Miniprotein binders against o43075. Designs and how they scored, part 26

Target 1, 293 residues: o43075
Amino acid sequence: MNALNKIPFTRALYHFSRFRSFTTSGWIMSGHNKWSKIKHKKSANDQARSLQIGKLSQGIILAVRQEGANPELNMRLATLLESAKKISMPKSGIENAINRGLGTAGSEGSQVHFIEYEAMHPSGVGLIVEAVTDNRARAASSIKHILRNHGASLSTVKFLFSKKGKVEVNLPPEKRDSMKFEDVLDDAIEAGAEDIVNRPKEYIDEEDEGEFLILTEPSSLNQVAHHFRSKNYEIKDSRLIHIPLEETAIDVPAKDSVREDIQKLIDDLYENEDVMFIHLSILNSHFLPILDE

## First folded at step 16 (miniprotein)

Design a24E
Fold by ESMFold2-Fast, scan of step 16:
Structure a24E (fold): chain B 293 residues (1-293), chain A 101 residues (1-101)
Amino acid sequence: as target 1 above (293 residues)
Amino acid sequence: SPEEISRLQDKIWELYERVMKLREEIYKLDREGVSPEEATQLEDEVRRLYEEILRLIDEIERLQKEGLSPEEARELRKRIQELEDKVRQLEEKLRELRTQS
């Protein structure tokens, strides 16, 4: 019964001898590409904030439609509302999105669709682009156009990834001085998690990254997230992710032209109003210090 | 006509979404301990459907630039209908497997 969730292993040893050389993790890069790129543009141009608010609005509409308006029962909604607070999204905008999801905003008949696009870049890097849209044909056409501009094309790439749930957590404030990694591990085992990663302080972003990343089976995501919230952990993020398989992941050197092209592709995709998240089949332990520059 | 091409594009993207959902469902069945042989066969079937859909998407986009004859439109509509039938049959097979376990 949920055998894969009952015996989690840890990556704690990677912090002592092999963290930089042998850590193969898409989770660090995925979070960083999503928020650090948008934050940088926000500092330069308020239009980036408007785009971010638009994306969060569509995400909230979809989350409410699927699982209701109660954040205690709908963990995806809870994390989206937390993200909305962090960028100071107006309360009226949040309420309007919730009401549209519930179908109480008047003549709203438009449906919101969740779609994943699989693509391959000429470098051999696979991409999974998560989109939320009220117009499937428009979103597909726009995203395909962006991919084509970078030589990328729609292709099957899910075999390059493992689908997992992730919960990013910080320790409960009252227990910050008393809890050790073993205590977090015990809580994760009780919740049915598969794995725990302790994030080094230099790799923590305040918006959607926590001190610990808890990996789960996709179907166990809400169960695990609720367990950690019930224990008063701070939930920084909760979502499904695609983790690159080590065997096929591409290690892209820092000053390679391929890295610059992929970076531009990511930027172009995130500027599209329908794109919510991008997963890359890259070995990424060295990308965080470069992507912020 | 532009309206004809738009209808074909909308239909093929609908099938794209349905096939993506089927791939996810098959993956879940495999993880839940459905027969590995049966799960592998279903994964191969849905992957082939996905690849056929991608090829048709590209073909429709090329024909949009060149202009699409009524005969070509009729042939594409038939091929899309055949894909829809295959997708529906696979959806039914998965519903049966979920009911059994």
Scores: ipSAE 0.039, ipTM 0.546, lowest interface PAE 7.5, mean pLDDT 74

Design a27F
Fold by ESMFold2-Fast, scan of step 16:
Structure a27F (fold): chain B 293 residues (1-293), chain A 101 residues (1-101)
Amino acid sequence: as target 1 above (293 residues)
Amino acid sequence: SPEEISRLQDKIWELYERVMKLRDEIFKLDREGVSPEEATQLEDEVRRLYEEILRLIDEIERLQKEGLSPEEARELRKRIQELEDKVRQLEEKLRELRTQS
């Protein structure tokens, strides 16, 4: 317990002067690990907005089914409801999704399934694609088609990752000027967290991302999240993630064509109505932007 | 000097690209059916090379701000040359393994 002996913060190669020129032709990698951030870029279109609303509806149904309708007790639901507010999802749609999850609306017993698809890209990058779908056959077929278009194949890749809980937080507003990193670390240790990452301000999307990323054992996720909320931290995100194992994680591919193909693959996957989140076996892909435009 | 730092950065970048290519090739090779023991040894070797690249990047960036002494430049050139030799050796080892399959 209370294993906060390491801080997995590493320096990105694009901070080097030659790499800065190289990254000018690159893509934004930090967004690919958060489907909400990728979809925000495409939200200007009615089609993209409808897609996002559909995904949020399925996510809310699943979250309510798994852990109930109270967002104070269900942190995943709380996160999804905040995302719904950001895109101005109709209140009636949110209420319908919650009721469907409870089995109290017209679609009682709705069969929404959570599925993880594992794949390997020709570059050696492993992918875990999280899907939430009411049609497993359609999801499998369409996702496999997208993967094959990029030379990626279904392959067992979970051994490249460790499953963890992730809580992203901002300091309590009243303590923003008085709390230091050590105070946050003490709260994390008390909560039973495994690790803490302090994100540099230039890499924080203040709309979606927290200043501190708290890593937990999967079974401790809710406990840790509730502890931080009880101390008045702002919870920006709370979910399970697949973190690349340090021993097998790769850095961002050096070739522009390979990086562009991986970004296009990620974009194509997020265009799919069933895809919710993508995990890559790239070092620090959950913590830092890999490449910026 | 700024010119000397730039030359060192270019060489480190070249070695980074070669190490990343080796890492990708070794990672794929583990799934193609080279012996598990040999694959593990190759993965350990490329990991050590990658870690040294990251250390060199951090050092050269720090020295870019603080200034680079002639002794520090000599030490960096020596480490870069030793790294290049190890990268070349691993590249040769991987080529031999492919011809044996």
Scores: ipSAE 0.000, ipTM 0.098, lowest interface PAE 20.3, mean pLDDT 73

Design a27H
Fold by ESMFold2-Fast, scan of step 16:
Structure a27H (fold): chain B 293 residues (1-293), chain A 101 residues (1-101)
Amino acid sequence: as target 1 above (293 residues)
Amino acid sequence: SPEEISRLQDKIWELYERVMKLRDEIHKLDREGVSPEEATQLEDEVRRLYEEILRLIDEIERLQKEGLSPEEARELRKRIQELEDKVRQLEEKLRELRTQS
């Protein structure tokens, strides 16, 4: 096992195939455990669209509050605005969310809270549930109820994870034919990144997943994201993520009943309007059907 | 009233967030080289606050189903206020430790 902080940056990034700080399956599960699952729902209707718009609105408010209203300077906001455009979110709704984030809207209904709920499933799988809500009591009570329905309970589980920043990027369109992995690696080193992962094409399933996943120290996320933007990379996503520690991660077999139980729990949690992202302490070497298809 | 119960629940969940933040800050202080004994004492204190919050969450959920008397509401408000005072005191202690270098 290669501990990222124990390896010189150059040596850690040189051979992707020997990189062991996470599994491809672990990253894919984390990337697919978010409200994007709702937008790919086969039976999408007005209710599902309304839920997705609500989640996007809360996300926009939070992104603006944290880094301002300019999408050229705020990578998270840029990504959320692209998602809003794809589902044809009304411009008035987007403007209202931005104004609430800036604090220019009325105080009532303008406050949004970011909360992480930590829980343990009976299987030993730890969960970190990211929520964004304007009603703390409602969000907490409903999420706790969903957890309880699946046998999970509130528990401290962050010790099962390592907190990292991630930036998902695609090569600049005009340089796609001229840039090689070594060039991306050089840009990552200049930015102060910790690691780089080239995602296999078959594992790029969501619109916010890129050809390259750049790992950072949490405090360096903004620095690294802005550096890649300044080099004209396409930023697909920029966020903090909880990566399961290999030593304590649960490896759940494909046919295990635990896998089905966990998937149902994740599905129920994402149907909740306040849930934005879920991190699991699961490490699998192959496929987990967390995807809608 | 339902509005009073909602306000109490909101306050309890606010304290939950603050206690989880304190836990994270205490873990950082442990890594910064504060004494192991001091770190353990702070970790024990935040764990006790966390456990008190979970008990209050369960109790208010139970009372919400059974019906909440005015005396029970007063007792819950006092316990929540006492818990908030303890959380505030620990927050202040950690701010002082952070400024010590």
Scores: ipSAE 0.395, ipTM 0.782, lowest interface PAE 3.2, mean pLDDT 76

Design a27L
Fold by ESMFold2-Fast, scan of step 16:
Structure a27L (fold): chain B 293 residues (1-293), chain A 101 residues (1-101)
Amino acid sequence: as target 1 above (293 residues)
Amino acid sequence: SPEEISRLQDKIWELYERVMKLRDEILKLDREGVSPEEATQLEDEVRRLYEEILRLIDEIERLQKEGLSPEEARELRKRIQELEDKVRQLEEKLRELRTQS
């Protein structure tokens, strides 16, 4: 069987229909045109860049340790290096992180661990907090402290999510005017992707977000990412994500006091130096931003 | 003893990571090669290990605030070792299931 059989035609049509429903629903739910992401890069104290550089450094160390120092063979490293370039991370810092990643397991000060902390908020919203840290006890203690400040507790919540791979892409620059959605869909089907979502430009506000979000089975992530790269797409991000299951996901209204507490919890978590990413069991949390106003 | 508490915390969180990895592996297990009853038993076993880790985390956090006696440290170390033994046994069982079909 060829690659086209990985996505049934009926499923491809369903994905297109879901895209239409998704964009319409998101517009109605907003009540206005301005949106915000779960996390912003800019902090009130102008510390955001320093925190981001520290987090990118830890991420690069881990990515190199896991899959080597060649960005052509290591898609996670490639996306992290692009992020570093976009925030003008010093070349010496990038080189240091790569060299530390190439170090031995016995390099005590260079050891970095990937940990997922699972928690439940009193509202019923489940959280999966991705952390990369050289000190497990410090990371756990500080993250638990933040969770407790908002009434959240460690709990097993992965059953509220489906684990998927995601690839965020922009169209090849030379083909921006000639490529239609159907052409991107054809490339996705050929790559073995499960789903494709087109982001309206107004909802793209992070450097690691693209015009198209490609969903994959976890084991197919690297295959799909490399396929899009081979077709000269710009890869904005490639990672595993936890997508909320619709039957247990909650919808948090813009005017709900719970929304304000969850937003403050997310902000507090992202201010932590070890926190890399947060997954929420909120409906469409990975596709639509949370409303600021 | 602050260094001793830190070392015990590191060990507990190491076991947390291993249990979470085991749960992910059990969820990804080829259920065509494993009976539904056996899969359910594995899920229940890893859940019990997870709950014990959460109890140990809460206890060591409480003891860090109140102070830890040498006797309490010895008891915690024993419980952590018992938990590690159970985690290792489950890791071996899953490895055997993947290699034997």
Scores: ipSAE 0.011, ipTM 0.516, lowest interface PAE 9.3, mean pLDDT 75

Design a27M
Fold by ESMFold2-Fast, scan of step 16:
Structure a27M (fold): chain B 293 residues (1-293), chain A 101 residues (1-101)
Amino acid sequence: as target 1 above (293 residues)
Amino acid sequence: SPEEISRLQDKIWELYERVMKLRDEIMKLDREGVSPEEATQLEDEVRRLYEEILRLIDEIERLQKEGLSPEEARELRKRIQELEDKVRQLEEKLRELRTQS
């Protein structure tokens, strides 16, 4: 029995017993730390739209290169294609990005690089900046400059995080009125997930956040995502994420000045054409909006 | 030339990525299967390479602004090559350690 409790399935059940809940009076969160927040900038002017299309193009190229061009088998590609559809990205642009990812555009498809830049902010908040770029030196120099402008510097910070897979899901529309948390939990356990978080309705972003956040081992991400898809759940997002370790994570509600300083840094970073995602060593930043839009 | 300094900048950022990947691989090593002394040596070596890369990045950025003499270009090229050799040696050592265990 004790030995059984140490196997992956028993470990997942243990994590699922840790139910998380939040109260409005205790913890007020109003912002997001995703590159998708570019949509919330002043206006969708030509430059902002061009930036969004450029980022989606680079993301599609990388996703195809990593896991192929079939969105039925590549959940990350499926999510990016859905995002491209929502902003009315030209079909020719999508097709070109897919072809570049497959390498059918010659050596040009091989030039795209995925890079994680690690940095420390003066407040003690560590950040991991995901970049996708066809020009390594430009991306690195630009990101370093933005970090410097906010007092942050390149530093090793991965020890502040745990690498996990995450799947954001909504209940199947036909079962929305009949399925309860227990049913979702059962499906998550069957899929081999490690944890499940029920997102408060007040904090659900309609674009890429689901009612439930499913956490997995990194190597199990695709298996878990496919399982939920096979059960007709709506997959809102599927990706690798760096989750802050609780013992070193900064509690955002206790540090208003840190929130404002970090928000300015994040905003500047997301305006950079190469920046795709930012992970923060801030408590619960992986499933709650933590900063102003 | 501007093209030469650009190539040096691209190479040093390539080495940055390789060193960060090496650090990640060292952190993943089953430390129970590697002696504490050997693990510490690997961690120290990758840290030193990381610090040297950051210094070179800063130097190249300064020279990009101020201008680069042919002698400074030769010295930078030499230091970057020596650094690349050290990175490659650590990469090879890690590959051997993983296949031995």
Scores: ipSAE 0.534, ipTM 0.830, lowest interface PAE 2.3, mean pLDDT 78

Design a27R
Fold by ESMFold2-Fast, scan of step 16:
Structure a27R (fold): chain B 293 residues (1-293), chain A 101 residues (1-101)
Amino acid sequence: as target 1 above (293 residues)
Amino acid sequence: SPEEISRLQDKIWELYERVMKLRDEIRKLDREGVSPEEATQLEDEVRRLYEEILRLIDEIERLQKEGLSPEEARELRKRIQELEDKVRQLEEKLRELRTQS
């Protein structure tokens, strides 16, 4: 899923084309220089980066509230802090988010809420939308509006999923040339993992995606993540996810227009400031893209 | 002065286009079997080059409004030259990686 790119300049160009068609009347008809083009692209990029920083801030607040402020004990916090540093989030912003999670920096209105919205697309695909927000009414209104624009409606869909833990990892740098899949599998078994998926390099598109996706029981997530960390694996992500139940999982819709609408819905949802993650009742959607381009 | 600013803007635009091309080439190499560590390092380097371009844009806009001194013009030319050197080095590194594959 490529809804929010980890490199700031990627998504900004798509966003800019929308703004430009609406607000910059006559811009194309007047001769404009190359400098004007790059200046406008920078403005769009700043907006995309601001959105990404806001989402990371909300995620850090929630992670600290749930498991504390020590990244050595809180693997979700550790991965979020690494992501924040990668996009050069200001140190003051990171510190403020941690303090808000601890309840030490908060004034009235500093509370964030974790909300899951359940929806059904007309194609029969169920969605679970994870949101973190300081304004429940805004989040509910804007997310419902996006869903409605794609014909989707709020509906109970959790029965289509099983809650699991996932750990995304890369091989330890010093063992890159010596480790085989069987060695990774042995480490996963020792850690108490349920399953392991080897992701083809061509499908590693997001910064939180690793070479191997390790599935766990929800209660074993931290145990498994810490085991891989102790073996010097690079932890790319550690979180709870909703995996489609095999019995009711829908294969990728055959009609191109339906697949494109689902991808557009996902993209629109991720552009929302409160949306953190989306789970689809499509088989293998956590491993493979919806569009096979 | 306005002609000098125009030349600096043209050079920054040229470097922007080259950085965008490098980004696209790095993404293609990631799929061609470059190690995840090397791919991440290359992505980080191109991102840093992009961020320096954005800083130079802000600086030129600021100096254009406040007035550009000869000293400030020399400093900007130096930063742009350093950026061009880094872009060229990364271009050569990617060319070498493609040749090996």
Scores: ipSAE 0.000, ipTM 0.449, lowest interface PAE 10.2, mean pLDDT 76

Design a27W
Fold by ESMFold2-Fast, scan of step 16:
Structure a27W (fold): chain B 293 residues (1-293), chain A 101 residues (1-101)
Amino acid sequence: as target 1 above (293 residues)
Amino acid sequence: SPEEISRLQDKIWELYERVMKLRDEIWKLDREGVSPEEATQLEDEVRRLYEEILRLIDEIERLQKEGLSPEEARELRKRIQELEDKVRQLEEKLRELRTQS
């Protein structure tokens, strides 16, 4: 699950390590010369970085359109800008995205669409694919094609989920050795949060993932995020999320081939330029990875 | 010359392999023996080395098309040597850390 949050906005420099599809021509050429191999790796890395910058741009446009251009008041924008800084996104690109979100570049900001595609995998796992796109027909066609390649089809699946707010946090640096879970829980209760989940350390990537997931009512998201920031917590992410309902969530055994099949589908979906986030009806998928071996 | 470009390509490939090995080793580090600050520093160092390799690849591809002057070859060799020195230093630092685990 950590991987689902990371792939669009994390580790641009190392994204090439996560892509499994290469052109036949490229891999044939790499077999004849070491230089061809390194060029292919560079091309894959450049493509991954370009893809991530494009997704960040679309995300910034949407965040600004929804809650304004002030990152102090718009926590989603604040986290997206931090991600953009980490991958060294050009300042001009960031400024352009903010201006498009405000509509200062004509009607371009109003042409960005947020769409949720609902699908069912043959294993019974439901998925909600969040897309941000300036071309609805292209997004629908390409996402449907990817789903079909993995045996999945469009189907109504929202009844398998509960919509919540999610704030991912790390302890304040100065208090990392002194704060215990009970202290974080107290802060969460004071903030008006519904629940708190402690992510196992082996599944935490310090770059982009929070140690604690604070779950909220959707309408309380900004209030809770602001409270944690006021207590000097590091905010790693703040967004709305679809959490699988325990009653219908699938608990896939660790070594079941279904986990590998789902991960391959997710990887292919995230290679698509319009796909921003994926929600799965797998038990604990909102804070645990699909593959844990 | 084409011969000089080939030598530079071989050296960059060698450094690429070493940097990728360092990246994998750093990600596998047992953090019980390393501070969070030190681990972050090591990750940042290997990231910077990888970025320099990508820049050198771009330079060599450009020089293959435009031709390589003796001055440009000298500058490129200097950058590659500096990169090799940094890779060696990081390899040594990681070796020291692993012997304490």
Scores: ipSAE 0.013, ipTM 0.515, lowest interface PAE 7.3, mean pLDDT 77

Design a28Q
Fold by ESMFold2-Fast, scan of step 16:
Structure a28Q (fold): chain B 293 residues (1-293), chain A 101 residues (1-101)
Amino acid sequence: as target 1 above (293 residues)
Amino acid sequence: SPEEISRLQDKIWELYERVMKLRDEIYQLDREGVSPEEATQLEDEVRRLYEEILRLIDEIERLQKEGLSPEEARELRKRIQELEDKVRQLEEKLRELRTQS
């Protein structure tokens, strides 16, 4: 008992088991009513496609600049390239984005910037808005306008979150019938991960979601991801995330008017060409998967 | 001019990005066992830089509405340069703390 409590995984698994105590109806409703995904699934026109291509292009440029052009070693790039294929992004556009990412290391001018905007909503919900843009002034002005239109303002909110690395994995195909959760846990411990979550199959609905969610210290993300790759796991996604701190996270009930206000803000933000991801200081927000890929 | 205001906005948001990265590094440094006093001083310094950036953002938005004179542009550029110097100094302090065994 005490020996098990010494393992970092025990702490994180204990934390996740608390959320597993939610009512089945609550989990089902959250899984079917994903906030950030609802608007995008409704928008299947040419304008929506052009917006997604623009965002994927900027994301690819940034990913290549940070970790290089080899998708076997750059799991974030691999995920973005898979998304690009799904929306039939032209190969010339993908190649151009990769080349721009490589060229940025030695050139000035065609630079893409990664910016996190921190904001507070009147409800007390904190937001971290991740933007990737080639025009800081345009991004800042438009995002601030959207925030103010919903009563939100720029404010320091990172103290409401814990920054973690996230790796989404599927079991190696050859070991699917023989590998148990304990075996995956052993691999995660060996890799230096902090926590592991087994996602029920019925809640896997995105290409970047795996059967297992591995949490890491931010500085250990690449080490852990490469360890799982070396064991022939399928890497579905690898990125940094902001997880709400339990002590300050806000519980937003489904029928609360605050939920609709926040959903409208999220929808407006994701319609912006520079916005990539939104993190909310809402209790159990990671079970709502309101972050857009 | 609209072009001048755009350049100033871009520079302010560049500094915002750098300050946010510094805060992330300071937050991680505190959790890795740096002294509470040292962590508090670093947190206070980055907080002051963040507050100055928010003030500059509000001021440039006001000036966009009312018009920006050459004198106001010079003063704003001076404040941005002073802020950039402070950001650079804090970046160097953190690099030194990470490289000392």
Scores: ipSAE 0.000, ipTM 0.391, lowest interface PAE 11.5, mean pLDDT 74

Design a28R
Fold by ESMFold2-Fast, scan of step 16:
Structure a28R (fold): chain B 293 residues (1-293), chain A 101 residues (1-101)
Amino acid sequence: as target 1 above (293 residues)
Amino acid sequence: SPEEISRLQDKIWELYERVMKLRDEIYRLDREGVSPEEATQLEDEVRRLYEEILRLIDEIERLQKEGLSPEEARELRKRIQELEDKVRQLEEKLRELRTQS
């Protein structure tokens, strides 16, 4: 904020006490996604168009199968379709993916599967790798191979995490200059959200990241997402996530060799055609935008 | 045969998905106030299923390199079927537990 601005002290306290926007754990949940994306973003994007089209196709099939073909009622589908539009995915490809999800095209053929692979890195960092694949054996074999190349192995790690719902939003375009954080906070409270994280625009690196990250109980995800949609917010992403438990999360400093090892592992995993998302049991203040710490 | 190995791998990973879903449900029940004794028993059951899946994954990968005999294929199919039966039983147990609470 500008030094000339009169930020009400009560407002700053309210934001802190109601939501964990300025706590380490709240910011770290979104920070994990930046490890591979920040480090290799531009090189990956050049090679990734065909890879991303494949991943988006599988994601659309799964989203339609789970919650139907209407993007107004299926927030996950809506965000995937927006991502597909941004990379200029062919309309025929999008329509085919939707029809496969409904079981009307290729219904006799392959089905997509959602699989979470749990793994432990030698550093003690736990990983949950989300995959969507039409071939379980191929996905498992290739992901296990990548893990092994980095010394990681399949292991039970969900006890290191808490499962939450996540909704990424941007302000309604027509109210971008008039809405304050208090207004977003009020909408989040009305929706039944648990927490809200405000990202400065310079820390928004990915298309599925919004200005605000809204955290929910897992069972409340759809309720909260629909509430924000009804108020004309732009929904950037809506999904379940695994948040590291602070008591067991590992703090990995920027210059630690462990960070480089984990970054390489994450990069290799995201290059795999079946890998959609990676959750890490890491507490990393390097990605926090808070200057006053 | 390569087709036979692929079918077995696919089945093992299907069971992996189901076991992970069961563990998520058990963790939810533990948080929602199931008795400590019942939670421990359910956690032990799902942990044993997970460990058997990991053993089957390692075994099928080794056999893929060495070649799979008809006898080894039968034994592996039998273990997979026993695992599937146990997974189904635990799935049913959790469904009944949800109905009672």
Scores: ipSAE 0.000, ipTM 0.420, lowest interface PAE 11.2, mean pLDDT 75

